# Designs tried in a protein design chat: VH-VL binders against Netrin-A (NetA). Part 46

Target 1, 267 residues: Netrin-A (NetA), of Drosophila melanogaster (Fruit fly) (q24567r46to312)
Amino acid sequence: EPRACIPDFVNAAYDAPVVASSTCGSSGAQRYCEYQDHERSCHTCDMTDPLRSFPARSLTDLNNSNNVTCWRSEPVTGSGDNVTLTLSLGKKFELTYVILQLCPHAPRPDSMVIYKSTDHGLSWQPFQFFSSQCRRLFGRPARQSTGRHNEHEARCSDVTRPLVSRIAFSTLEGRPSSRDLDSSPVLQDWVTATDIRVVFHRLQRPDPQALLSLEAGGATDLASGKYSVPLANGPAGNNIEANLGGDVATSGSGLHYAISDFSVGGR
Key: E = the ipSAE of ESMFold2; O = the ipSAE of ESMFold2 at other seeds; V2 = 0.75 times the mean of E and O plus 0.25 times the DockQ between their complexes.

## First folded at step 22 (VH-VL; framework fv_iluzanebart)

Design g6 (from d3 with light chain V29I; at its last look DockQ between E and O 0.69; V2 from the best seeds 0.81)
Fold by ESMFold2 at other seeds, look of step 22:
Structure g6 (fold): chain C 267 residues (1-267), chain A 120 residues (1-120), chain B 107 residues (1-107)
Amino acid sequence: as target 1 above (267 residues)
Amino acid sequence: EVQLVQSGAEVKKPGESLKISCKGSGYSFTNYWIGWVRQMPGKGLEWMGIIYPGESDTRYSPSFQGQVTISADKSISTAYLQWSSLKASDTAMYFCARRDYPGHYYMDVWGQGTLVTVSS
Amino acid sequence: EIVMTQSPATLSVSPGERATLSCRASQSISTQLAWFQQKPGQAPRLLIYGASTRATGIPARFSGSGSGTEFTLTISSLQPEDFAVYYCQQYYNWPYTFGQGTKVDIK
């Protein structure tokens, strides 16, 4: 059976409007922190200073390897809300992928949901779940494929790959009728969207050595449920959420979501 | 200038039918959701339903499902709210509103309101 | 259906003082919240969208904050024209819903 040679899909997200619920420095100078090789470094973001701004438009602009642009959320804190990105494609597309490229040194989101709209952002349905704790957080088993009666359902993917710098959702992977999409009204409807919404729930836990370099309040962020503790893939499929106790948090850890590209393959 | 202009005030008796209108101008009528909001005398605002004229996609809030009909005529850029049999409890101010898109989803333009009075 | 709850129902404030209005959602709505002002016999007037962004032409004394389930509208230095009813409205998911309103009255 010959592999299909598909006409080039376009990045439907290029120059499309993206609205972020949280952007570092939107209310004045803020401190944010990153970790590399267990070394902490902290910097300042400020939306009024072009050299220190990380706006949502960086998600859908033209990136190149010589000048990576980033959107950065405000630092994640114990009582903070989830962070949301909302992308308006402007018309209906048949989507093949949704990809989020992490900024250099950014911690990987552990638990998140991609939603789609087919009605120009009026109503929303789950498209893909990601978590190291699919059952606990989203009430869904971790799955890599569907049966023919469930091809229209969102799956939850278990994330245990800390070295990957991108988060990718292939809309058709593991769906039996995908090899003959033109003959499947169910999958044609499944891949159709006008808007994409990404909701970030939790970051992956920093490495244990990096935890020792966190500022005051790092344990509070972990205890608040804003971090996940990914563990080895066990028979039960459950991860144990570590409780790194602490009585006081004066400042947050400075850790945040940082994404350099939000791309959507569509036609 | 983007504008929504509603039909004039109505005085009706219970059991009569009514169709009120909301005419959009200054924008591409078929590319925006248009919704209807009820405000009963002395009460708050309630979403009734919304229509996307370009695809004839109509949605109702649960409490208004089956109580009214929302429609549009895209050839004259006009949305409608219709009752087949008015009740005294339909006495209210009715607003139409356009939803912004793309980028944001808030209601950015409102009609001036249509007062409907239903009494014997 | 996402229930929006406003408090207080009525807020009595003297001109020149600060007013703080609250809006709570029954589930997270991110920052997809708008604030409207309404005076008798008039259409609602958009003040704030995205929880914190002032609409065009809205004076700087109006500010909004919040994300998730808790939101606040603040009016610094109330003016005579600011005495009105204020509504919050979520647009996170259909059906869209309003809060019950907060009437800001002269004290």
Scores: ipSAE 0.846, ipTM 0.924, lowest interface PAE 0.6, mean pLDDT 85
Fold by ESMFold2, look of step 22:
Structure g6 (fold): chain C 267 residues (1-267), chain A 120 residues (1-120), chain B 107 residues (1-107)
Amino acid sequence: as target 1 above (267 residues)
Amino acid sequence: EVQLVQSGAEVKKPGESLKISCKGSGYSFTNYWIGWVRQMPGKGLEWMGIIYPGESDTRYSPSFQGQVTISADKSISTAYLQWSSLKASDTAMYFCARRDYPGHYYMDVWGQGTLVTVSS
Amino acid sequence: EIVMTQSPATLSVSPGERATLSCRASQSISTQLAWFQQKPGQAPRLLIYGASTRATGIPARFSGSGSGTEFTLTISSLQPEDFAVYYCQQYYNWPYTFGQGTKVDIK
């Protein structure tokens, strides 16, 4: 009997070009901070110094447990734009997962969107939303599965627990027709991509005690519990880029995005 | 050397058809988006549409949808812009441009332009 | 459709002076912005991509900055060959769009 050729899934992101919208130290030496065990540790990044550089190349190179390499964004500010990563796979792949591995002691993202392209980066559609505030920020319920009429839609996941060191999206999980993918043109199209774009919107707030040593930029009263990060009003649905009016972070916080591995399971 | 070479200037009357060309060389023509940009006399640049010849995937800017046809012949590495019935308002300079990929999505190579004049 | 708005429409500058051109997007385009220079009868010339990266062969006097919705092209010391029209263009999502242009004239 004839046997179908089914290639093994591989990390399609390995050696693929990644463009980051910001990289720590690209505009001169910058200060970034890590938060662990109620303490803040701050360091300097500088792209001109190999010992203190955190380029986007680190996202898709070979990592090992003994020598973790990191990409780090510039520190976030309330007036700054969202940070983006754009990965070009170079051809069409059927994707099974997208994984972002956090660097050690990295601040954890709270809200972000994964987009995909099927037309070599020309146009983009939502693939997965992540947030502790799915309805407020993205107009979507937090869901782990879909019904059969909506299995081609991007979902929003509320994965905010600090015990998770990676952000993972399984493209077929919780989708009713996934067990019979060969008979589902809808899901076959759903898993197909040529490019992936990640847009980071918000970081989780660090431990309040670690924040007591921060220089104030827009947050003024940590001792009384009046601490907050202003949110953009956003009832307007899935076009999140258009509805982000502003996020405020103190300039002294050193909060930033730090990712050691950007992997994409593809065939 | 990557090049885009466009067909020569055209002088036409309203109602006539026209097809202008953009020939790519020095690269794999089927693996890049190539698009068309209009510049009316004394005006700015406007995207008209774009084609991926390897998949015949064609996209138009909204104001040009149904107004022109973009096509390609990959056997001769040539993209086309065509009108079925020209109007005087189609008088403009028309450029083709190649989009870089992978890694970046900006226009890295431009044709020299084709002047189309439509008058009675 | 993402609308790109340039200002000023015309900028009069003496040779050797600094020119600053602005480009605003109607929504965030990250850093996926290009700047082009165009002289009469010629094709646009790519100056800057990724908001801040100079294209191959572009003199260091050209620099770009910005992210999100606000972008700036700076020419630190204008040369006679720099008098032209400048366009910004977003490539964040199709349809791609240009700003309306800024003409840089000799004062």
Scores: ipSAE 0.840, ipTM 0.921, lowest interface PAE 0.7, mean pLDDT 84
ESMFold2 (binder alone), look of step 22: mean pLDDT 91; pTM 0.924

